VHH binders against ATP synthase subunit gamma, mitochondrial (ATPC). Designs and how they scored, part 7

Target 1, 283 residues: ATP synthase subunit gamma, mitochondrial (ATPC), of Arabidopsis thaliana (Mouse-ear cress) (q96250)
Amino acid sequence: ISTQVVRNRMKSVKNIQKITKAMKMVAASKLRAVQGRAENSRGLWQPFTALLGDNPSIDVKKSVVVTLSSDKGLCGGINSTVVKVSRALYKLNAGPEKEVQFVIVGEKAKAIMFRDSKNDIVLSVTELNKNPLNYAQVSVLADDILKNVEFDALRIVYNKFHSVVAFLPTVSTVLSPEIIEKESEIGGKLGELDSYEIEGGETKGEILQNLAEFQFSCVMFNAVLENACSEMGARMSAMDSSSRNAGEMLDRLTLTYNRTRQASITTELIEIISGASALEAAK

## First folded at step 1 (VHH)

Design m05 (framework vhh_7b2m_4)
Fold by ESMFold2-Fast, scan of step 1:
Structure m05 (fold): chain B 283 residues (1-283), chain A 122 residues (1-122)
Amino acid sequence: as target 1 above (283 residues)
Amino acid sequence: EVQLVESGGGLVQAGGSLRLSCAASGFTFSSYAVGWYRQAPGKQRVVVASITWSGSTKYSNSVKGRFTISRDNAKNTVYLQMNSLKPEDTAVYYCAAEGYRSYLPDYEFDYWGQGTQVTVSS
């Protein structure tokens, strides 16, 4: 290894350390901006769980798995995790006379799943976070999915934010109005819906349709914000790890540089001493 | 302002080659899928080739092995290299870019160019 090669590597590693520290700070800033909104948005959909139930194990003929991922990388295992869970749900809900399809949100899941699941993907959405995330933006996406995708159950896969070092893969289920009506008829968890008065000429089916649409919008809004927080937290952790590794490499390179320099000086000194001794002996 | 500008069309002899270019501006080109469509006289517009932001490609059966789609994100440009051209390849070729959403398997494209004429003489 030459001294100049080691010096050039030290410069590159210093730049990596600086960049990864900067990226960590940017991720931390973005996390602070969205964390409060994510936590507050949990309140939007929790009342629906009490009213309509959360039936993750309900057996249906057609399931649609909505996979939430990021557009940008360097966020640990966040995207591979939701893809893994989504594929597991496909296997669990597949069977004779059963259909499973995917709706993909984000560039990273799209790239991964396009390799072997492209025929089962009915819709993909990218750059959802190009503008600041708000309820109106997400509700348009939710409406788009509901109008263009047939389902009995929607299985929304996302990373719920717990901390900067931990995210919880989560699946939230939203049932179609037909399934809700059927559950209500047999006196299941949704039987209490029969106690509500129908007003304004709306049919029971219309009320259930409106409730399902609103529930899906609320769940999607929370899920998107949770996933954004988890992305920022995972990116902070990844950048912190990269920065520490760069620092350790810089320390090792500094030692190598000093040893190479010292060895060169020692060799030169030995040559000088040897020359002087030879001249002295020749007298 | 969002704009797609095609170039490279023209008259070519059967068995010849042409390279079409599509220059994009006014949007984040590198984040979107882009494709080439064509419309022959008296026929509907059909997809020829598409390329995702990650570089994954898809081709129509009629052009597979003869056409190659590629992109240069630094130049915000997509290319269609057309080899072994046949008279039935005669059409107006359109560049299209994926918008906010995409419907798979067929892709939904929100940005369209004005088209460039390709004529293959027998």
Scores: ipSAE 0.000, ipTM 0.260, lowest interface PAE 10.5, mean pLDDT 79

Design m06 (framework vhh_7b2m_4)
Fold by ESMFold2-Fast, scan of step 1:
Structure m06 (fold): chain B 283 residues (1-283), chain A 121 residues (1-121)
Amino acid sequence: as target 1 above (283 residues)
Amino acid sequence: EVQLVESGGGLVQAGGSLRLSCAASGSTFSDYAVGWYRQAPGKQRVVVASITSGGYTKYSNSVKGRFTISRDNAKNTVYLQMNSLKPEDTAVYYCATYGSWYELPTRYDYWGQGTQVTVSS
């Protein structure tokens, strides 16, 4: 191995270390910007859970799985995880006279699922994070999904942020107004809605529709922010690991470079001594 | 910048057929829902048909059963097959991206220039 080869490797590894440190700092900054909003947005849809119940196991004829992923990689297994959960939900909710479709958010899940599930994908969306995330933008996306997609239940799959080293795959279920009304008539958890007296002349159907639309917007807003936090946290961890590995490699290359250089100096010294001895013998 | 270009408009007799094409330039076409809209003189633009990236279709009641929307993502093209045309279908037809507001401002530019459809009685 030559000193030049080792020197070139050292330059490459130094660049990787610098880039990964910069990427870690960018991810940390973005996480700080969004984490508080994600945690606060958890409270946005808790009232709906109290009013409408949490129905993750509800059996319906048409389920739509909304898969949240990132556009950029280098964020550990977060994207592979939501794809696995989404495929599991497909299998669990498929059956005779049952339909399952996907709404894909993010380039990474789109790329993975397009191969084997293209016919079941009713909508795909990328570059959601191109502009800073706010409620207005996410509510417009939610409205777009509601207008373009027919469903009995929406199952939103995302990575809930716990810490920079712990992300929880999570499924949040939002029911259509028709299913909510059917469940309330049966007298389940939603049965108490029948006793709710509403002023202003709106029909029960109109109120349930407005409630479902607002619930979905709130759930999507939280899910998108949670997934963004998990992406940034996973990227921080990945970049920190890469930077540390690059640093260790750089240390090893530095030792190799110093040993190779020392060996070269020793060889040159031996040649000089041998040359001097040969000249002296010739005299 | 992604641009949409409509073609296939023209003059047709009542009861005739036309096929409109909407060609997209750019690399993100398969991600977009696309709609066909029409605007008659002095009226607001109204949606006539839409198709999502996954192929889910919706139609206005006025065209349901007569018009068919389809897409070919390999060709970056959306089609509107218009059958049993009526004089009331006379309008400028536009294609546009559908419901992608979170990518604004560029999404506001994703209207085509329009193609004139005239159905004579």
Scores: ipSAE 0.000, ipTM 0.121, lowest interface PAE 19.4, mean pLDDT 75

Design m07 (framework vhh_7b2m_4)
Fold by ESMFold2-Fast, scan of step 1:
Structure m07 (fold): chain B 283 residues (1-283), chain A 122 residues (1-122)
Amino acid sequence: as target 1 above (283 residues)
Amino acid sequence: EVQLVESGGGLVQAGGSLRLSCAASGFTFSINAVGWYRQAPGKQRVVVASITSGGSTKYSNSVKGRFTISRDNAKNTVYLQMNSLKPEDTAVYYCAADYVEIYSGSWTYDYWGQGTQVTVSS
């Protein structure tokens, strides 16, 4: 191997190291910008759990799985994880006279799931992170989902942010007003809502619909922010690992370059010495 | 912690019947879809039957009309009733479940049992 070949490889590896370090810093900066908002947004949906209760065992005829992924890669296993969870939910809720559909957010999950499940995908959204995330933007997305998809239950799959080295695949469920109404009629969790005086009685369904729409917007806003934090944290870890690996490769190449250069210097010295000896012998 | 344990396998004559049981522990059984798979020597594992949390069933074409899958949520158990057994049904039978807790902070787990041998003599 020549010194020039080793030198060219060193330049390539140094560029990779520089790029991965820069990407790590960008991810760290973006994480700092979003983390506080994600943590604060957890408070938005918790009151709905208190009001409407937990529904992990509810059986419904039509489930819609909302899968949150990223548009850009190099963020560890976050995207493969939400796809795996989404497929597990499909198996759980599929059956005769039962329907499961997907709403995909993000280019990475879209690419994976379009190959195997395209007929079950009713909506796909990309480039949500092109502009800074805010409630109004996510609320428009939530409204688009509600207008284009009929459901009994929405299952929102995302990566909840715990730390820069840990994220937790999470599923949040939002029920349709019709399912909530059935629960209240059986004397379930919403029996207390029926105790309130609602003038005309005609607004109960409208109130439940407004609550479900607002709950979905709040859960989606938190889920999107959590997933964004997890993406940035996973990218930081991936870029840090790539940068360290590039540094190790650069060190090995530097060693190879130094050995090759020393060998070349030795050869040149031998040629000079041999030349001097030949000149001395020729006297 | 989470475990699936198959039982009920054995040797049976062609035309005979056998009932397999899959006992589940360590998770909320009632919300899980559970399936039976089988693997014959030198072949890949293939699905035999599945049952959703709501009791909806699906069968492979090779066993439809002969096998019946059912569940008992009170006992955390799934059954596979195998009738009119054929030598082609000889395989190791596996129980599989996707564990999903449908709430914030939930995790998915892919669980497989150890398998139970079913041998159908000619």
Scores: ipSAE 0.000, ipTM 0.114, lowest interface PAE 18.1, mean pLDDT 76

Design m08 (framework vhh_7b2m_4)
Fold by ESMFold2-Fast, scan of step 1:
Structure m08 (fold): chain B 283 residues (1-283), chain A 123 residues (1-123)
Amino acid sequence: as target 1 above (283 residues)
Amino acid sequence: EVQLVESGGGLVQAGGSLRLSCAASGFTFSSYAVGWYRQAPGKQRVVVASIYSGGSTKYSNSVKGRFTISRDNAKNTVYLQMNSLKPEDTAVYYCAAESPWDLLYKSGEYDYWGQGTQVTVSS
């Protein structure tokens, strides 16, 4: 092993350590920028839960699973987790008279799910983070989903941010106006909706449609921000782990470098001494 | 309040049949996955059959081909038709309902459990 080969490996590992440390700092900065917005957006959907009730396990004829993932990797298990949850929801909601379709957000879930579930994917969206995330951008995405897919229930799968080491896979359900009316009619969990007065020239169906669309936009906005926070937190953890691993590798290479250098010096000295002695003895 | 009530258990001869029923109340039954579990004395509680909200079914290898699980969402009831019963099928049979969310976390604990019904198969 030459000292030059070991030295070149050390330089490469030092560069990796520097890059992963920088990436950790960038992720930390981005998390700080978006965390407050995610926490504040949690308040947007709570009034709808109070008005329409919480019925995440409702059984319907047509479910649409909206899977939120990232475009870039190096963020631990957040993407594999939402894919697993989305596939489990498919299993639980699919049946002889039940249809399940997917809406995929993000390149990572798209790549995974296109391998074996392409026929069940009705819409895919990537590069959502190309522009700064704001309500208007997410609202356009929500409208695009509502325009392109028919549903009885929307199941939004995302990673809710708790801390940089704890992300909670979460499913938020938004029901169609027809299902809300049906549950109200049969006295299910949504029976409280009948206590609210509906006035004006609009039909009950039109009012419920407007409420469902607005609820979906609010839930999507929160979900997208939560998932972005979880992505940044997971990336910080992944980069921290990678940096520590690079440090350990660098330590091992440093020991190898020192041993190789010492061995080279000893060999060179032995050759010089032996050569000089042999030449003198030959005279 | 949430309740699951099993019925249909009893004593039967080997080769006989029994039909278990589980009546549910207090939750949106049609949204839940429902399963039958059994527990023999001194053994762990094990899954026998499951039916998901979408109608898909899953059976334990020990009962596949002999037992049939079905549900009636209009009556909030799940059934287990047990045919060709064997002495080793002797156990307390439990009905359990699990939300889709609990299944995703592999909790192993259903949101709701019944009190159980005894099935005894004589040789």
Scores: ipSAE 0.000, ipTM 0.112, lowest interface PAE 19.6, mean pLDDT 76

Design m09 (framework vhh_7b2m_4)
Fold by ESMFold2-Fast, scan of step 1:
Structure m09 (fold): chain B 283 residues (1-283), chain A 123 residues (1-123)
Amino acid sequence: as target 1 above (283 residues)
Amino acid sequence: EVQLVESGGGLVQAGGSLRLSCAASGFTFSNYAVGWYRQAPGKQRVVVASITRGGSTKYSNSVKGRFTISRDNAKNTVYLQMNSLKPEDTAVYYCAAETYYFGSDSWTEYDYWGQGTQVTVSS
């Protein structure tokens, strides 16, 4: 192996190590910025679960699967995981006279799912993470989804953040006002709303619609923040692995470089000694 | 695994001397340029001195004539002899080694860093 080839490889590997270390630090910084907000946002939607009950397996005619992914890669298996769960939900909720559609957030899930599910995708959104995430921004996205998509149930698929080394694929279900009202008639938990005094011109249907819209915004805000934390945590882990692998490769190349240089120096010394020996022989 | 360990730091009076040592394990200094950096409180880390594989040295203007960098390839150690110390020399001193060699007398950014050693010069 030539000294120049080894040197060029070392330079490339060194650059990979520097870039991956920098990317890990950026991911760690971004995680610190969003982790607290993600944990706090869990409190925003949990009261709705208490009021409306737990509806993960409700069977409806029209389901919409909202798949949350990242725009950038190098974040382990988070994107392939939400796509796998989303496809499983499609199969689980498919059937005669049943419809399943996708709303995709993020470039990575869009790229994967456009290959075989393009006709079932009604909305795609990218670059959500271009600006720091806040409730207002996510609320606008949630409203855009509600305005442009008809559904009986929304299935929000995301990666819930547990730690830098652990994230949990999660599905949160939000029901349409019509389904909520129907559940209330069956004697569900929503029957408790009949105990509240309704004042002014606001109807029960209007109250349920406002409640469902607010619930979706809260769940969506939490899901987006959870997925962002999981993305940053997974990227830290991926970059840490890449940096360590690059460091090991650089150490091996350094040894190879040292051997190559030592061989060159030895050859020069042999030639010098041979020259000196020839001069002595000539005397 | 590759590791750099600094030693020799401490508290010294203005006009005094200290000798810092940087010991390497996992690779050989004899084939690489090695540098000393320092970072004062509230300041960026700056280069102080460097030595090439061939023994050529470079110094920052603030320490030229007072500091001397040297290497002992047999002991795989690089030294920084600091004479005529001033309060302005107070900083954490870091050893850094370039993992590959592209030529002589380069102020190249280094890949392997030590954890640093504190030098405090009292007035």
Scores: ipSAE 0.000, ipTM 0.083, lowest interface PAE 21.2, mean pLDDT 76

Design m10 (framework vhh_7b2m_4)
Fold by ESMFold2-Fast, scan of step 1:
Structure m10 (fold): chain B 283 residues (1-283), chain A 122 residues (1-122)
Amino acid sequence: as target 1 above (283 residues)
Amino acid sequence: EVQLVESGGGLVQAGGSLRLSCAASGSIFSDYAVGWYRQAPGKQRVVVASITSGGSTKYSNSVKGRFTISRDNAKNTVYLQMNSLKPEDTAVYYCAKYTWEYRSGSYVFDYWGQGTQVTVSS
């Protein structure tokens, strides 16, 4: 290996170390901006879970798995994790006369799942985080999903934020109005609706539909913010590891550079001595 | 994409029975909810019964105990069994596929059949 090659490798590794440290700081700043919002958004969906239940194992004819991933990489295993969970849900909910479809959020899960699951993907959305996340933006996305998809159950797969070194793969289930109707004993309020058939089945169905849509928007808002926090935390951890590994590589390359330089000096000395001897003999 | 064809209507005496059939072609039948609607002359179209993809059923108060909705996914068909028919049940009966519509926040009738006439003579 030449001294020039070693120097070029050292410059590359130093640049990687600088970039990974900068990316860690950016991820930390973004995490601080969204963490409070994610934690506060947990309160938005808990009342629905208490009222309607959360039954990820409920057996239905049509399940739709909403997979939340990032657009950018370098965030550890968060994207591979949601893909694995989404595929597991597909296997658990597939069967004769049963259908499982995917809605993919984020470029990374899209790229992975288009390889072998393209026929089961009904919608993909990217660049959700291009602008600061807010309820209105996520509500529009939730509405787009509901417009393009018929379902009995929506199963939202995301990474719940625990810490910068830990995230929890999570599945939240939102049931269609018809499935909620079938499971209508859940909560006293659903029992009360059964006593009021003011304009027939349609008016109760409309109430349950509006409730399911609002629940989905609330769960999606929390899930998107949780996944964003987990992405930033995982990126911080990944960048910290990359920076540390770059430092170790730099140390090894420095040693190699010193050895190569020493060998080069020795060779030059031999050439100088040989040349001087040849000139002296010629005189 | 989806085509719905109603059949089974006709003239029947009060107290009689009829079974209506709604046959679907196109999309996967088991994936959607289907409803039966009726429209009497000079009146608005009203819901009679509905059945979800999971098989859950709903009935209007005027037909509870008399009508039964069912589905056979293998035949892509929804049935409406009408018993103890009354002159007030005289109407054109339609079947409709429900589709989720986010703009209105409600199920909309995505595909309507052509209808089948039911006449109950007193």
Scores: ipSAE 0.000, ipTM 0.104, lowest interface PAE 19.7, mean pLDDT 75

Design m11 (framework vhh_7b2m_4)
Fold by ESMFold2-Fast, scan of step 1:
Structure m11 (fold): chain B 283 residues (1-283), chain A 123 residues (1-123)
Amino acid sequence: as target 1 above (283 residues)
Amino acid sequence: EVQLVESGGGLVQAGGSLRLSCAASGFTFSSYAVGWYRQAPGKQRVVVASITSGGSTKYSNSVKGRFTISRDNAKNTVYLQMNSLKPEDTAVYYCAAQGLYWEPYSSTDFDYWGQGTQVTVSS
């Protein structure tokens, strides 16, 4: 190859290095803004686990899988991971007289799952992660899902943030009031709740409905923030890797350029020496 | 920001030794050729020694056998070990790095130059 081709490649690689370094800084800034909120939001839904117990394996007739993904790429495997887990849940909850449907959050999971699961998708939502995310925005989304989707259990699939190099695919289950009441009658934790302290016209059904709606909003708020942190962390790692790879490529191209230049100088020197020798012989 | 910073200069008696260092920052040091130049009062700047990215060295006839150029890519530093110094070695010593080669070879092909360090050899 020519010196000009190497020069053009070096220019392109330098631009990639600059862009990826800038993108890493942006992702790091956004992670800092969201990380504290995600960690604090874990406290919002954990009391429900103590009250209602952990029922991820409960067998129900109608399951709805809520898949959380990002709108933009360049964030490693976070989106492919939640799609894979969502598909596994579909298979595990399928059976005779059983139904599984999807609610998709984010453009990336929507694009993947529309290819082979379109008929099972009852709702899709994009652009939820416009900063800053707040409880009110997520609460509206949760309410929209509850109004438009019938379910016995909601299975929320997201990436729980651990560090910029580690995120954990996680499934959080929220049960319908009918299923909670059934579990309560069988001797679940909710059956231990002192309902005699609740005075007034509110029925057990109304209380369970309000509890399920509030639980879903809290779990969704944490899940969305966790997934946003995982997205930013994965993007930082991807950009760091790209920047480092660009640096290595630039180093190799610089060495190639120097060798090409030295070879050209040697050729020119040989031509000059040969010419001088020919002139001397002509005397 | 790209910088080359020389150090190690000073006053030494004839027959003595000095080691100059040139610390590089802001570029991929290991991929660049680096050289030492000197300029005595009232004279033009001349090459003293050079070392390529691959470690090949070249010396001026006036210093060959007395001076040794070396590099430490882990520290982004190039060294000039000067032995058996003579009064005629008195000069300001500069380091220079050769980057991307866009034109036929000339002094301007060196992308970066240091500020210089004074070496004085007394009799």
Scores: ipSAE 0.000, ipTM 0.082, lowest interface PAE 22.1, mean pLDDT 76

Design m12 (framework vhh_7b2m_4)
Fold by ESMFold2-Fast, scan of step 1:
Structure m12 (fold): chain B 283 residues (1-283), chain A 120 residues (1-120)
Amino acid sequence: as target 1 above (283 residues)
Amino acid sequence: EVQLVESGGGLVQAGGSLRLSCAASGFTFSYYAVGWYRQAPGKQRVVVASISSGGSTKYSNSVKGRFTISRDNAKNTVYLQMNSLKPEDTAVYYCATEFRYDSWGSLDYWGQGTQVTVSS
């Protein structure tokens, strides 16, 4: 093993350690920027759950699974987790004369799901977080999904942020105005809507449409922010592990370098001693 | 309701200039990438130029150096400045938004088009 080969490996590993430390700091900074907004946005959708009910098991003919993932990798298992949950929902909602389709957010889920589910993907969106995430950006995405995708129920799959070491895969359901009205008519939990006074001369259909649009925007805004926090937390953990592993590898290479250097010094010393002995014999 | 309305088309002589405008309504314009497409008689629609939400531009090789795309987010408008026009530039020009930010070929909303005719 040449000293130069070991030296070149050490340089490469030092560079990896430096990059991973920098990436951890960037992820930590981005988490701080978005965490408060994610926590505050949880309050936006809770009134809708109270009004419209938590109905994850509702049986419908057309389900659309909205899968939230990141554009960049190196964030642990967050992307594989949402893909796994999305595929499970596909199987659960499949059946005769039932249709399940996907809306994919983020490059990572798109890449995974295009391999075996391309025909079931009706819309994909990338680089959503290229600019700082705000309600306006997410409301545009939500509005476009509502206008261009036919559905009875939307199943939004994301990673809910609990802490930098705990991310919870979560599914939130949003029903179409037609399904809400149908449930309301049969006197379910949604039947309580019949007790509310409609102001401004709007029809019941118009108020339900407005509620569905606003609910989806609020849920989507929270989901996107939660997933962004989980991405940053997971990336911090991944970069911390990579930096530590690089440090250990650097230590091992340093030991190898010192052994190689010491062996070279020993060989040189033996040659000097041998030369001196030969000169002494020649006297 | 999302609307894109093109204007500024017309008849112009070879070597002349035209400026097309695309006025957007019903959505948050500044968030969307916007592209210009054209379709000549008997041919399929092709991309001419695009501009991202951040202002980055891309051009077709056939128009590079002659056409300039720009946007005014305050006016919800995108422009296509067309210089040194050739008879080959004769087409219906369409404005379109790109919701899928991964490719300019993934356009969601289209305008009605505006006719550009370049006489020899």
Scores: ipSAE 0.000, ipTM 0.122, lowest interface PAE 17.6, mean pLDDT 77

Design m13 (framework vhh_7b2m_4)
Fold by ESMFold2-Fast, scan of step 1:
Structure m13 (fold): chain B 283 residues (1-283), chain A 125 residues (1-125)
Amino acid sequence: as target 1 above (283 residues)
Amino acid sequence: EVQLVESGGGLVQAGGSLRLSCAASGFTFSSYAVGWYRQAPGKQRVVVASITSGGSTKYSNSVKGRFTISRDNAKNTVYLQMNSLKPEDTAVYYCAADTYSLFYGEWRPSQYDYWGQGTQVTVSS
């Protein structure tokens, strides 16, 4: 390999290193922008979960798994992880006279799951993070899901953010008003709802319907922000790895460049010596 | 040729101190994040401490407050000052370099670019 070819490769690798370093910095900046909001949004749904319960093992006839993924790649295993968990939930909740369906959020999970689960996907949404994420945007999405999908339990699968290298696959369950009412009749955590007095002509069903809808919106808002944080953290790690690989390649190319340069100098010296010898022999 | 050479290990009584050194050569030391790992017999290699090219440090919970990592870029050397040593600290200590690691994470062995041969630290009773 010539010195020029090695030099050109070094320029290319330096550009890759700069780009991946810049992408890491962008991901870090985006993480900082959403991390506080994700952490604060945990407070929005926790009171409803305490009141209505969170039981991913509850047995129902129709489960809908809401799988949160990213639209863009280069974010480690976060997307494969939520798909794996979603498929595990399918197996746990499927059976004779039991139905499991998927709602897919994000291009990456859509691409993976359309290969072998297309018939069980009732809704897919992409480009959720095209605009800055806010409660109103997510609330509209949650409302669209509730209007278009029939369920007994919604199981929201996402990556809860812990740190830039630690994401916790998480399943949050939101029960339909009918299931909450049925569960409270037979006891359990939801039996505490029987302690509430219903006034002014409102039915227990109407109150539970409103609570379930609001709970889902709050859980979805937190889940989307958590998953966004995990995406940025995983992308930082992926860009860090790519930048490191580029650095290793640059080091190897630098060694090759130095060896090639030294060989070229040696060749030039041999040619000069040979020329001088030929001139002496010709005399 | 890239080399990391650990030194300073040995036998010490519980409550004693040791200073480990890692001498680096064959690469631009100041551009690399460097960490100390340890491996006890029959156990997996675990992170002890790390220091970035900029000097930011991270410690495992088991050594926080007892160990101090530092670097001298002029001498291409990283140090681990180990105080209040416990029998649980007995292990082979490894120096490792990683060009672009994320500081806040737990570094896995496979994430480091270069490893030293290790130095034995034995803390008696």
Scores: ipSAE 0.000, ipTM 0.093, lowest interface PAE 19.6, mean pLDDT 76

